VH-VL binders against q9h9l3. Designs and how they scored, part 268

Target 1, 176 residues: q9h9l3
Amino acid sequence: PRKMVAIDCEMVGTGPKGHVSSLARCSIVNYNGDVLYDEYILPPCHIVDYRTRWSGIRKQHMVNATPFKIARGQILKILTGKIVVGHAIHNDFKALQYFHPKSLTRDTSHIPPLNRKADCPENATMSLKHLTKKLLNRDIQVGKSGHSSVEDAQATMELYKLVEVEWEEHLARNPP
Key: E = the ipSAE of ESMFold2; O = the ipSAE of OpenDDE; V2 = 0.75 times the mean of E and O plus 0.25 times the DockQ between their complexes.

## First folded at step 13 (VH-VL)

Design D95 (framework fv_amlenetug)
Fold by ESMFold2-Fast, scan of step 13:
Structure D95 (fold): chain C 176 residues (1-176), chain A 120 residues (1-120), chain B 108 residues (1-108)
Amino acid sequence: as target 1 above (176 residues)
Amino acid sequence: EVQLLESGGGLVQTGGSLRLSCAASGFTFSNYAMTWVRQAPGKGLEWVSGISYSGEYTDYADSVKGRFTISRDNSQNTLYLQMNSLRAEDTAVYYCAKVSYYGSGSFDYWGQGTLVTVSS
Amino acid sequence: EIVLTQSPGTLSLSPGERATLSCRASQSVSDNYLAWYQQKPGQAPRLLIYGASTRATGIPDRFSGSGSGTDFTLTISRLEPEDFAVYYCQQRYSSPLTFGQGTKVEIK
């Protein structure tokens, strides 16, 4: 079977005015949507803004959370050498302080055929919620109690699978 | 070998206070979250409180909020539980336990427990 | 708070028999955050299973865990004399952390 995983991270605000996005939860699923990793992560810097409306993270999640250095090591062992699918995935890699090869990276926010299937402009950056509703007829990120990174990672993998054959052929013809 | 040793339990009157200690050895104490779990005589386990590795984050069961305070001294490898306004229903064996980051936050090592008896 | 309900309260069996213990959650719990502990009289609890199905270090393979959502099971395939104890399930998915009330496995 293909060595492909999907990732979704939740970030909290650290640094001046909470402007820095620091990793606070990470979920990784395999090709079939089975969970390989799902942990709350304790940033090394003081959390200024939990961004709870989007992240779903609250102070109590930090008590038993895995320290960033340990979590990063665990996550990188899963990602290394695999095709990694994500939505606006550069934000996740930045929060992980990690470089993943472009040839093994798939960003569902930058796949023109996926936007085309959703009746959206090919070069627009559409939200995961919008694409999932249009193409999978599923509502994710419902309400304002925060997102489920497991739900988001699963939706991201399913979205990629809709265009996988077409997009892999495109990448073979036009290597990144 | 990981070892956790609780102390400070004893008999106390309702409304009184006690401070429990847990001495840790055999691992880098400052790298791990710690927790207190209690067990009333003949009853099941009840989570009481948790604290992050640095001491920055704490959480409590609703039954002890405002009365108990968890803290730690990483330089002495010691976990504490300050118990104020004690009630008869706080009578229990109090265990300290280590949180495992490789076991998804489960409690991989436990101390032997210290008995707290609250009477009027 | 998430309430964990264990059944049966007491399970009376003989050595060599299979034990099946149930833990039901009042709301869905990610299996990643469910654990099982064993406690013998006068002793501290011992971690058996974490993440619903992963055996902790040193735990014999006769112990297995399964389940997802609201229904979880601990199975002991062939009871040994040392397995007669009280077993607790625990969730850390939501604060406050909670334990089930326990299932006592006793010799018949």
Scores: ipSAE 0.662, ipTM 0.851, lowest interface PAE 1.0, mean pLDDT 91

Design D96 (framework fv_amlenetug)
Fold by ESMFold2-Fast, scan of step 13:
Structure D96 (fold): chain C 176 residues (1-176), chain A 120 residues (1-120), chain B 108 residues (1-108)
Amino acid sequence: as target 1 above (176 residues)
Amino acid sequence: EVQLLESGGGLVQTGGSLRLSCAASGFTFSNYAMTWVRQAPGKGLEWVSGISYTGEYTDYADSVKGRFTISRDNSQNTLYLQMNSLRAEDTAVYYCAKVRYYGSGSFDYWGQGTLVTVSS
Amino acid sequence: EIVLTQSPGTLSLSPGERATLSCRASQSVSDNYLAWYQQKPGQAPRLLIYGASTRATGIPDRFSGSGSGTDFTLTISRLEPEDFAVYYCQQRYSSPLTFGQGTKVEIK
């Protein structure tokens, strides 16, 4: 491993009308795209909306799911001290109820050189699906059965690797 | 040391009912999902049913759906399987097993099993 | 449901030999959701490998798992007398959870 991992989480709806996003799956891959963690997670609150079209999560996935408190501990042990790559990663950290140092965080939805390489406006927030298709010629998040957080984490790491040298140099000169 | 001890097996006639119990010790039972797996004499393993750590979520193999009910009592560290409308095909050794987190769906500890024989 | 087909049904080998056991899935299975178990006569199954390639606690290095997609392999590099048993693969990638039919490794 390169002390760098990529993460992607799936959320379900809890609380009134299912409007609260609660962690229900987390996938973490290493620099080479090998899976370090991929578990379904049972929120402490009742699930109102599985959001299956996007999350891929169904009732049967909750049967063997890891309790949130245990999963959070496992995930944080993997993330602590590493450079963590994600797409719109603020949402993942919020679902984990976790603060990761900004200096060790890389968000592929806010890396201007990556957008430039994809022929997109530098300051626009592009979806993971669009950037992956444009830069890696790969279709992700296909179909109506929901997204694969493993697939998304792997795509996110590959996207970051395209601009890693340039972006790390930028961050060294312009600390966050 | 983790231990799972099944009980409640025996001889029962077709159409009858039986309740299996699994007493757990050596780990925090209320934090782990649990499962029942059966094995017919001389045959392979067949998953029967699973239950979440809270007991809120359950799942069943199609062959037992509507006839079997999995439940748990976290205060007593006990897992149950209520078996109704038993058929000759339900004859098997029934194992309870603990779900391993970090490798979802794998079972790291198993009980000794309890034999259920269904005859007419 | 995902059907797991194990081959061969029986391996007759001597101590010291290599055993290679196959598990094929009827459709693609994520690596994280494939496990291998060992069962000796009159005993409950024992978890050997989870996540296709990760050894469970206490499992000797001679056991290794590999594979992805639809083809998975359990290898025992140098059979010890205690390794003669039935081996099962298992998936929980999709409901219902299923096991293979088993491969018996027996003394020649």
Scores: ipSAE 0.705, ipTM 0.859, lowest interface PAE 0.8, mean pLDDT 91

Design D97 (framework fv_amlenetug)
Fold by ESMFold2-Fast, scan of step 13:
Structure D97 (fold): chain C 176 residues (1-176), chain A 120 residues (1-120), chain B 108 residues (1-108)
Amino acid sequence: as target 1 above (176 residues)
Amino acid sequence: EVQLLESGGGLVQTGGSLRLSCAASGFTFSNYAMTWVRQAPGKGLEWVSGISYDSEYTDYADSVKGRFTISRDNSQNTLYLQMNSLRAEDTAVYYCAKVRYYGSGSFDYWGQGTLVTVSS
Amino acid sequence: EIVLTQSPGTLSLSPGERATLSCRASQSVSDNYLAWYQQKPGQAPRLLIYGASTRATGIPDRFSGSGSGTDFTLTISRLEPEDFAVYYCQQRYSSPLTFGQGTKVEIK
C-alpha cells in the first residue's frame, strides 16, 4: 500500500489582537482521497478571531472539539514515516508544532512542473484554488462560509498526483 | 471501567426547576467534552446541550436555550444540567454521555438515564 | 438545521437475514461526522459506528457502515437475536447536533 497522505489545517487567531495562528481543524486524506482524520481542535489559548470567512470555524465547533495535546498526538501518529502532501504546508506544521522531514514533505505551492502545467510562472506561489481550477477544472473554497479542509486536502492530493512520477524522480536525483 | 451515573430526576410542576447531576468515573473527566441527550417516552433521541472540557464553550438546542444551563465541576468529576421554566414537552429520560475524540463528536459512553416528568 | 431521515421506519426480519438501514441528510455531511447507535428497550444507546464506516470498540464484524455526502447505510450482514433493536444515525457536522428518527428492526 502507498504510504502517502495529504493534509490541510484550519487556523484561528489567538494571542494579542488575534495575530497568532492556532490549529482549530485538521483533515488528512489517503492517496485515493478517503478521509483518515477530520477533527475540530480546541486551542489551549483563548480564541480572539475565528477567521470564519476562511476557516469555516464558529464558536459552536469548539464545544466537542478535541483538545490540542490529544489531537496533536493523533495527527502525528498518522503523519510519522509517511510522505505528507500539502499546500503551503509549513503553515500546517507550524500550527502542529511539528517538524516533518523535508525528504518526506511535498508542497504543491512549490512544485515548478505543477505551475508549468497550469500555464503559470514556475517560481510563483499560486493558491490552491487557482491551481485546482486550472488543472482539475473544479471550483473549491466557494462562498463566504469558510473553506472545507477535507475538500482542500483532497484537491491537494489530486494536484500532486498530476506530477507525482516526474517530481519523485526529480527528488531522487536532487535530494532536499 | 468507564461509568456515568445520572441523578436528580423526578416529578416537577410546569414552570418549576430541577438540577440533574452526572457522576463520572473510569476516565480523566477533565480532558473530555460532555453532553446531555434526552428521549421522550416512546420517541427518539434529541440532543440537549454540550460543554467543552474546560467549560469555556457551551451550546444548546433551540428548544432549551435560555432555560437550561450546562456546567461541570472537574474537581468532582461531575456534569450538571440546571433546568428552569420546565414545560410538559421537557418530559424525558435524560442521558449524560461522553464525547469520543477521534470520531468527530460521537458519544462512546452513556449513563443509564434519569427520568424527568413535568406535569401540571 | 440538518434533518436526518431514516428508512424504513420498521424492518421485520428473521435471524440470519441481512438488514440494510438508510439515513439521508437534508444537506451534505462529511462522512467523518456521521455515527450510528443501537438502543434496546429500557437501555441507553450504544455506539456502533463512527466516521460513517469505523466500528466502535467491541462491535462485531457483522455491522458495517458506508456512504458519503447525503446518503448513508448501516448493514447487518447476518442478524443475531440480540440485534433486534432501534437504530439511530447522528450527525455533528453542523450545529445543532441531530439524530434521525430511528429504524426499528423487529423479529418477523
Scores: ipSAE 0.702, ipTM 0.858, lowest interface PAE 1.0, mean pLDDT 91

Design D98 (framework fv_amlenetug)
Fold by ESMFold2-Fast, scan of step 13:
Structure D98 (fold): chain C 176 residues (1-176), chain A 120 residues (1-120), chain B 108 residues (1-108)
Amino acid sequence: as target 1 above (176 residues)
Amino acid sequence: EVQLLESGGGLVQTGGSLRLSCAASGFTFSNYAMTWVRQAPGKGLEWVSGISYSGEYIDYADSVKGRFTISRDNSQNTLYLQMNSLRAEDTAVYYCAKVRYYGSGSFDYWGQGTLVTVSS
Amino acid sequence: EIVLTQSPGTLSLSPGERATLSCRASQSVSDNYLAWYQQKPGQAPRLLIYGASTRATGIPDRFSGSGSGTDFTLTISRLEPEDFAVYYCQQRYSSPLTFGQGTKVEIK
């Protein structure tokens, strides 16, 4: 079987009025939740808005941060050929400026059986925080000082495991 | 091979100034964050200052804030530490070190160190 | 700032023995943000372990790191003569970056 990893990224605001989302942290965990990668990443453009309430990123994290070009290479080496799990994962891939094959991508924000287990409309886009609370009885993204991308990646992998057998069978019958 | 060569150390009076240089070779200097770490005689390691690959982001230990200035010249592959208002407590061997990115930002290569002695 | 406390201050052992060095943090540190260094007299420090448990290139497998949160350990399974040195732990999780005070491993 193909190896599976889960990813979660944090973005900061660059460009005019901080409206562009640029990668500033990435966490990747394996199937068991062990951390394979967790680094702060320095965008090539000037950071206008750290978005600290959500990202947890402050100016001090940028001093030893990995330059985007180098971080991207490290991350892609880990993701290539693997099944990659994420929540609203298109945002992470966009920030990485990376295309991952749809056949190897699993987005926990677009898995109808997962929403059904949470007593939510099957085609609604539910937050990671809500699904984790309903299905794992665990609070994540607590407080106002920013999210932990490690915590989010771990929760995302555990959520996928709840529907893995059912969803992999569905994908085998209905290839993307 | 990666090499870091420090220079500029010496004897200086309290209140004086000194500028340290670190010449880098064997890697793409402009891609890596750099740091200065010092070690007082018979004591342990103390982080002094760090600078991002572009020079845009800088941080200092509280003991040197306002007195020391880290800078870099990527065209010359050189890291600098300008030390002003020197105190006896600043006496130490000063090491230049390269930040390792994959593996949590540890320091994978160090220079030989340059001795700074501050006396009254 | 995060204070790293190493124990013991001095470890007196014979070649062939196992050395266990502790590093305790004053607050939680991610295991990806803890490193270990070896320093011999008159030399610059040498990176041994990064990410709490990953050996740096060229480091013999008798060296191993473990731990998470506030408690970290460096183990040398069978001391060789060249392993008698001072060892430092280091965290990068929080600014300012800090080192432990060091553990000296000396010949008994």
Scores: ipSAE 0.691, ipTM 0.853, lowest interface PAE 0.8, mean pLDDT 91

Design D99 (framework fv_amlenetug; at its last look DockQ between E and O 0.78; V2 from the best seeds 0.00; counts 0 for: pae E 2.6 > 2)
Fold by ESMFold2-Fast, scan of step 13:
Structure D99 (fold): chain C 176 residues (1-176), chain A 120 residues (1-120), chain B 108 residues (1-108)
Amino acid sequence: as target 1 above (176 residues)
Amino acid sequence: EVQLLESGGGLVQTGGSLRLSCAASGFTFSNYAMTWVRQAPGKGLEWVSGISYSGEYTDYADSVKGRFTISRDNSQNTLYLQMNSLRAEDTAVYYCAKVRYYASGSFDYWGQGTLVTVSS
Amino acid sequence: EIVLTQSPGTLSLSPGERATLSCRASQSVSDNYLAWYQQKPGQAPRLLIYGASNRATGIPDRFSGSGSGTDFTLTISRLEPEDFAVYYCQQRYSSPLTFGQGTKVEIK
């Protein structure tokens, strides 16, 4: 066991005009890509905009969804003390209302060597879809019915593995 | 100790109505989604309807959509199923069950069931 | 809707034998979304396994689940007298929630 997991969250719009992003699904996979958590989550506030094109969330997913407070507790038990990999992961942590130590956080949208391998500018924020296609020759987020957060978390872990040795060495020399 | 107790079953004529109740105790009812599952005599399990912890979201099997209404009263710890336009094929034991969080949509506690018999 | 097909329909075994029950889904279901239930005559179903491989509270370790995609298995390593019952698989991957038709494990 490598003490490392990857996470991807889906958000829906709540609050005035649906402008607040609230957690509505969370997927967590282990180092080998096996699913540790994948649940629909019911926000405490009324959902104004399901953002289905991106989230894949529909009203029927809310029927059995785990209330936010309970889901947050379950998710934090899995993340605590582990290296957590994500793509633009600050959005996931914000939706979880959670602080994860920077020393244990890996954001594949901000790893210069990963962009370099993809022939992209080192400091650009590239989409998960683009990096996965360029580096893994795999199409994700296909179609119009929304993204699979499991698929995204799995792709994110595989992307990190491509630069794991190099990036862990960099972080050891340049701790956050 | 978690307990779910169904009531309201009985003999009803085709086209009639019946309301089932499920009294819950031993857990914080208002925190959990609930479901109704039925089983025709000698047959397998069929999911009927589900409701979110607040009652805001509901869903139904196509076979009962438009005829059955699921609801809940969190102040009374009670789940309901209003059944209208009953058909012979609705004859079954009706179970209420509690949704398990972590694997939501799996049911960790079930009532004893209440028999609904629809005849002409 | 996702159709779950269980096989065999009936499994006749003696106490102490291993039981292997199959559940096949009409389309791919993530392993996190499959559950198994046990039902004895005149009783409500009891949750055995959730997320394809996780034992529910109080379930003996002789029960195990495995599988992913479309193929799932429930294994009872050594049948006890109380294990003779009907077993159902269930998916929560998409609405409507569906159950398999059941496998009856009966005493030989």
Scores: ipSAE 0.746, ipTM 0.875, lowest interface PAE 0.7, mean pLDDT 91
Fold by ESMFold2, look of step 14:
Structure D99 (fold): chain C 176 residues (1-176), chain A 120 residues (1-120), chain B 108 residues (1-108)
Amino acid sequence: as target 1 above (176 residues)
Amino acid sequence: EVQLLESGGGLVQTGGSLRLSCAASGFTFSNYAMTWVRQAPGKGLEWVSGISYSGEYTDYADSVKGRFTISRDNSQNTLYLQMNSLRAEDTAVYYCAKVRYYASGSFDYWGQGTLVTVSS
Amino acid sequence: EIVLTQSPGTLSLSPGERATLSCRASQSVSDNYLAWYQQKPGQAPRLLIYGASNRATGIPDRFSGSGSGTDFTLTISRLEPEDFAVYYCQQRYSSPLTFGQGTKVEIK
């Protein structure tokens, strides 16, 4: 069976008025929640807005940060050939400038059985924080000091495990 | 073979200035963040300052903020530390080190160090 | 600032013995950001362990790292004569970057 990993990224604002989202941290965990990758990443363009309240990224994190080109190579080496789990994972892949095969992609923001388990509308896009509180009885992303991408990746993997058997079976019968 | 060679250390009076240099070879210097670490005689290691690969981002230990300036010249493969308003407490061996990117924030290559002695 | 406290300050052992060095952080550190260095008298530090548990290139397999959160350990499974040195842990998780105060491993 194919190995599975979970990914979470933190972005900062680049481009005009800081509206472009650029990768500034990436964390990858294995099926058991062990950290495979966790680095601060220096975007290829100037940072306009650190978005620290949500990203947790501060100026000092950029001093020893891995340049985007190098980090992307390291990350893609880990992701290639694996089932990749994330939450709203399209945003993570966009920040990586990368397309992962849809058949190997799992997005916890778009899994109807997971929403049902949380007593949420099946077609609603639910936040990672909300799902984690409802289904794992854990508080993540606490306060205004920013998110932990390690914490978020671990939570994402645990959420997927709750519906893994059902959802993998569904995807086998309904290939993307 | 990666080599880092510090120079510019010496004896200086309190309040004086020195500029340290670190000549780099054996790797693509402009791709890597660099760091200064110091060690007072008979004491442990203390991080001093770091600089991103392009030089755009710098950071300093509180003990040296406002007095020391880290810089780099990527065309000359050289890292610098400008040390102003020197104090007796700045007496140390100063090492330059290369940052390792491969899933860790460790310093994988170090120079042999240059001694700075600050006298009253 | 994350303070790294190493224990013991000095570890007096004979060649062939197992050495266990502790590094305790004042707050949680992601394993990926914890490293160990060896320094012999008159020499620059040498990277031993990165990411809490990975040996750097050329480091013998008698060196191993473990731990997570606030508690990290460097183990030398059997001491060789060349292993008597000072050992430092270091974190890059939070600025400023900090080192522990060192553990001296010396001949008994």
Scores: ipSAE 0.488, ipTM 0.801, lowest interface PAE 2.6, mean pLDDT 90
Fold by OpenDDE, look of step 14:
Structure D99 (fold): chain C 176 residues (1-176), chain A 120 residues (1-120), chain B 108 residues (1-108)
Amino acid sequence: as target 1 above (176 residues)
Amino acid sequence: EVQLLESGGGLVQTGGSLRLSCAASGFTFSNYAMTWVRQAPGKGLEWVSGISYSGEYTDYADSVKGRFTISRDNSQNTLYLQMNSLRAEDTAVYYCAKVRYYASGSFDYWGQGTLVTVSS
Amino acid sequence: EIVLTQSPGTLSLSPGERATLSCRASQSVSDNYLAWYQQKPGQAPRLLIYGASNRATGIPDRFSGSGSGTDFTLTISRLEPEDFAVYYCQQRYSSPLTFGQGTKVEIK
């Protein structure tokens, strides 16, 4: 079987009024939760809004940040050929300006068995924070320091593991 | 082979100024963040300043804020540290170091350092 | 700032022995944002470990890093004569970047 990784990205606002979401941090963990990649990333355009309360990104983080084009290459190298797990992962791929094959993508925000297990409507979009609390009894994204993309990626992987067998069987019978 | 060569160190009086340079070779200088780290005689390492690959973002230790300025000339593959209002406690060997892509904020290559001595 | 406290201050050992160096952070250093450096007298520091547990290029496998949160460890499984030096931990989690005060590994 293919190796599995989980990804979570933090974005900052660029462009007019900061409405463009630009990649500023990316974290990738393996099946065991080990960090494969975790870097601050420097957008090609000037940052207008760091969105710190959510992203955890501060100006000082950009000093040692990896240029986007370089980081993108590094990240894509890691993702290539992998099953990629994420939560609302389309946002991460959009920020990366990269789209992973659908057949190799797992979005924990759209897995009905996962919601069922959490006593949520199967077709509802639940937050990572809620699912993590309900199913893992773990608090993530707490405090005022912003999100930890590594923590979120790890939580995402752990959530997926709860329904992996069932979901992989489903996908095998119903390929996207 | 990656090489970093510091220069510009020397003896300076308290309140004086000094400009350090770091000549880089063996890698694409403009693609990497750079840093200055200093070490007082017989003491440990102290981070001084960092600069992003393009020079747009800079950061400083509190001990040098307002007095030191980090800059770079990517066309010349050179890192600089302008040191003003120097104090006795600024006496140290100053190292320039390259920042890694992976584990950014870790320094994978160091120069041999240049000695700055501030005397009263 | 995050203060890194290394222990012991001095570690006296013989070649062939195992060395265990500790680095404790004043607050949690998330995501293995911890590096280790070696410095020999009259030389610039050399990166040993990055990301808490990754060996830098050219570093012998007798060097290993571990830990998370506030407690990190550098281990030298079998000390070689050239390993007697000062070792520093460093965090990249937040500004300002900070180093530990160092541990001197000296020959007994």
Scores: ipSAE 0.706, ipTM 0.883, lowest interface PAE 0.7, mean pLDDT 95
ESMFold2 (binder alone), look of step 14: mean pLDDT 92; pTM 0.942

Design E1 (framework fv_unasnemab)
Fold by ESMFold2-Fast, scan of step 13:
Structure E1 (fold): chain C 176 residues (1-176), chain A 122 residues (1-122), chain B 107 residues (1-107)
Amino acid sequence: as target 1 above (176 residues)
Amino acid sequence: EVQLVESGGGLVQPGRSLRLSCTASGFTFSDHYMDWVRQAPGKGLEWVAEIRNYFNSYTTYYAESVKGRFTISRDDSKSIVYLQMNSLRTEDTALYYCARDEFDSGYYFDYWGKGTTVTVSS
Amino acid sequence: DIQMTQSPSSVSASVGDRVTITCRASQGISSYLNWYQQKPGKAPKLLIYDASSLQSGVPSRFSGSGSGTDFTLTISSLQPEDFASYFCQQANSFPRTFGGGTKVEME
């Protein structure tokens, strides 16, 4: 296995009317889906909107949550020098205030062969839920209690593995 | 500095029990998988057991030769991993190593203790 | 169980020699293979992980290659401190299994 991990973050709303997205949970899994990191993270600003339906974050999760600065350091230590897989991963990197090299970044929302396998337009941005159902025959993000970032990270890694050989070959010939 | 220190080895008769301990320091113990690997006198290495971390539900795995007789456990508050060895056999005679299992870039034993000797003899 | 067949069981070599040790898995293990060095009376030391990744602090004369079932550890120019036993280990599935070892001895 390559030095490759998958990440998924959950955000809550901070700032005016809760319109700013702040990191509140991060899950990182290795190539086989084992959990390397899974912590609730306390934003430095007051939480206005937990966005619980999507994030799964509730006020009780903030008790003993890791402060953002400390969590960021732990997360970046895991990501640095590795191929990082995510779905719409720019949102995760933005929440982490982090710039990961494009050559080591894999975004399952922008891999044309993956969409093709799912019978979707190659240039469309398909949801993680849709691709996982189509290609892995598995339902994720079920119900109204919020998403599991562990489940999402695991699904993201499994989706990438379906196109890994052909996509890595493409990237070797067409460096980003 | 990462350090693993095994203890609890000794001379024991067949059918008896022994508990090994491995005390860890110099790293965040609770983040790591921990393994026991043994080596019979003059022989090669044999993996014995693994216990995973909190994030992975403390799942345990055992070599077939020790299943039902050995139990691996851990105490994250003390940074100790244990190996409870029951119904010991002469074939269990070996130097027992504690090893830290990194699992971010594959699975590999990056640090080992010096080992503790277990001799099962009548 | 995945059987790991390591060869040769021993090799006699001189300082400056290129030494090659092979390890074969009874079934595919992707790149989940590690190499360890063990000196007499000492615990094993990790040299290579994930088939080809050099552990920090290990000299660059050590290299690993292979995937699937066939793997190789190479010492490009043997040094006096390299006379030791070497073991491969698969980490693809449980139980984890080691090769029988290769003893690199002075000629």
Scores: ipSAE 0.679, ipTM 0.882, lowest interface PAE 1.7, mean pLDDT 93

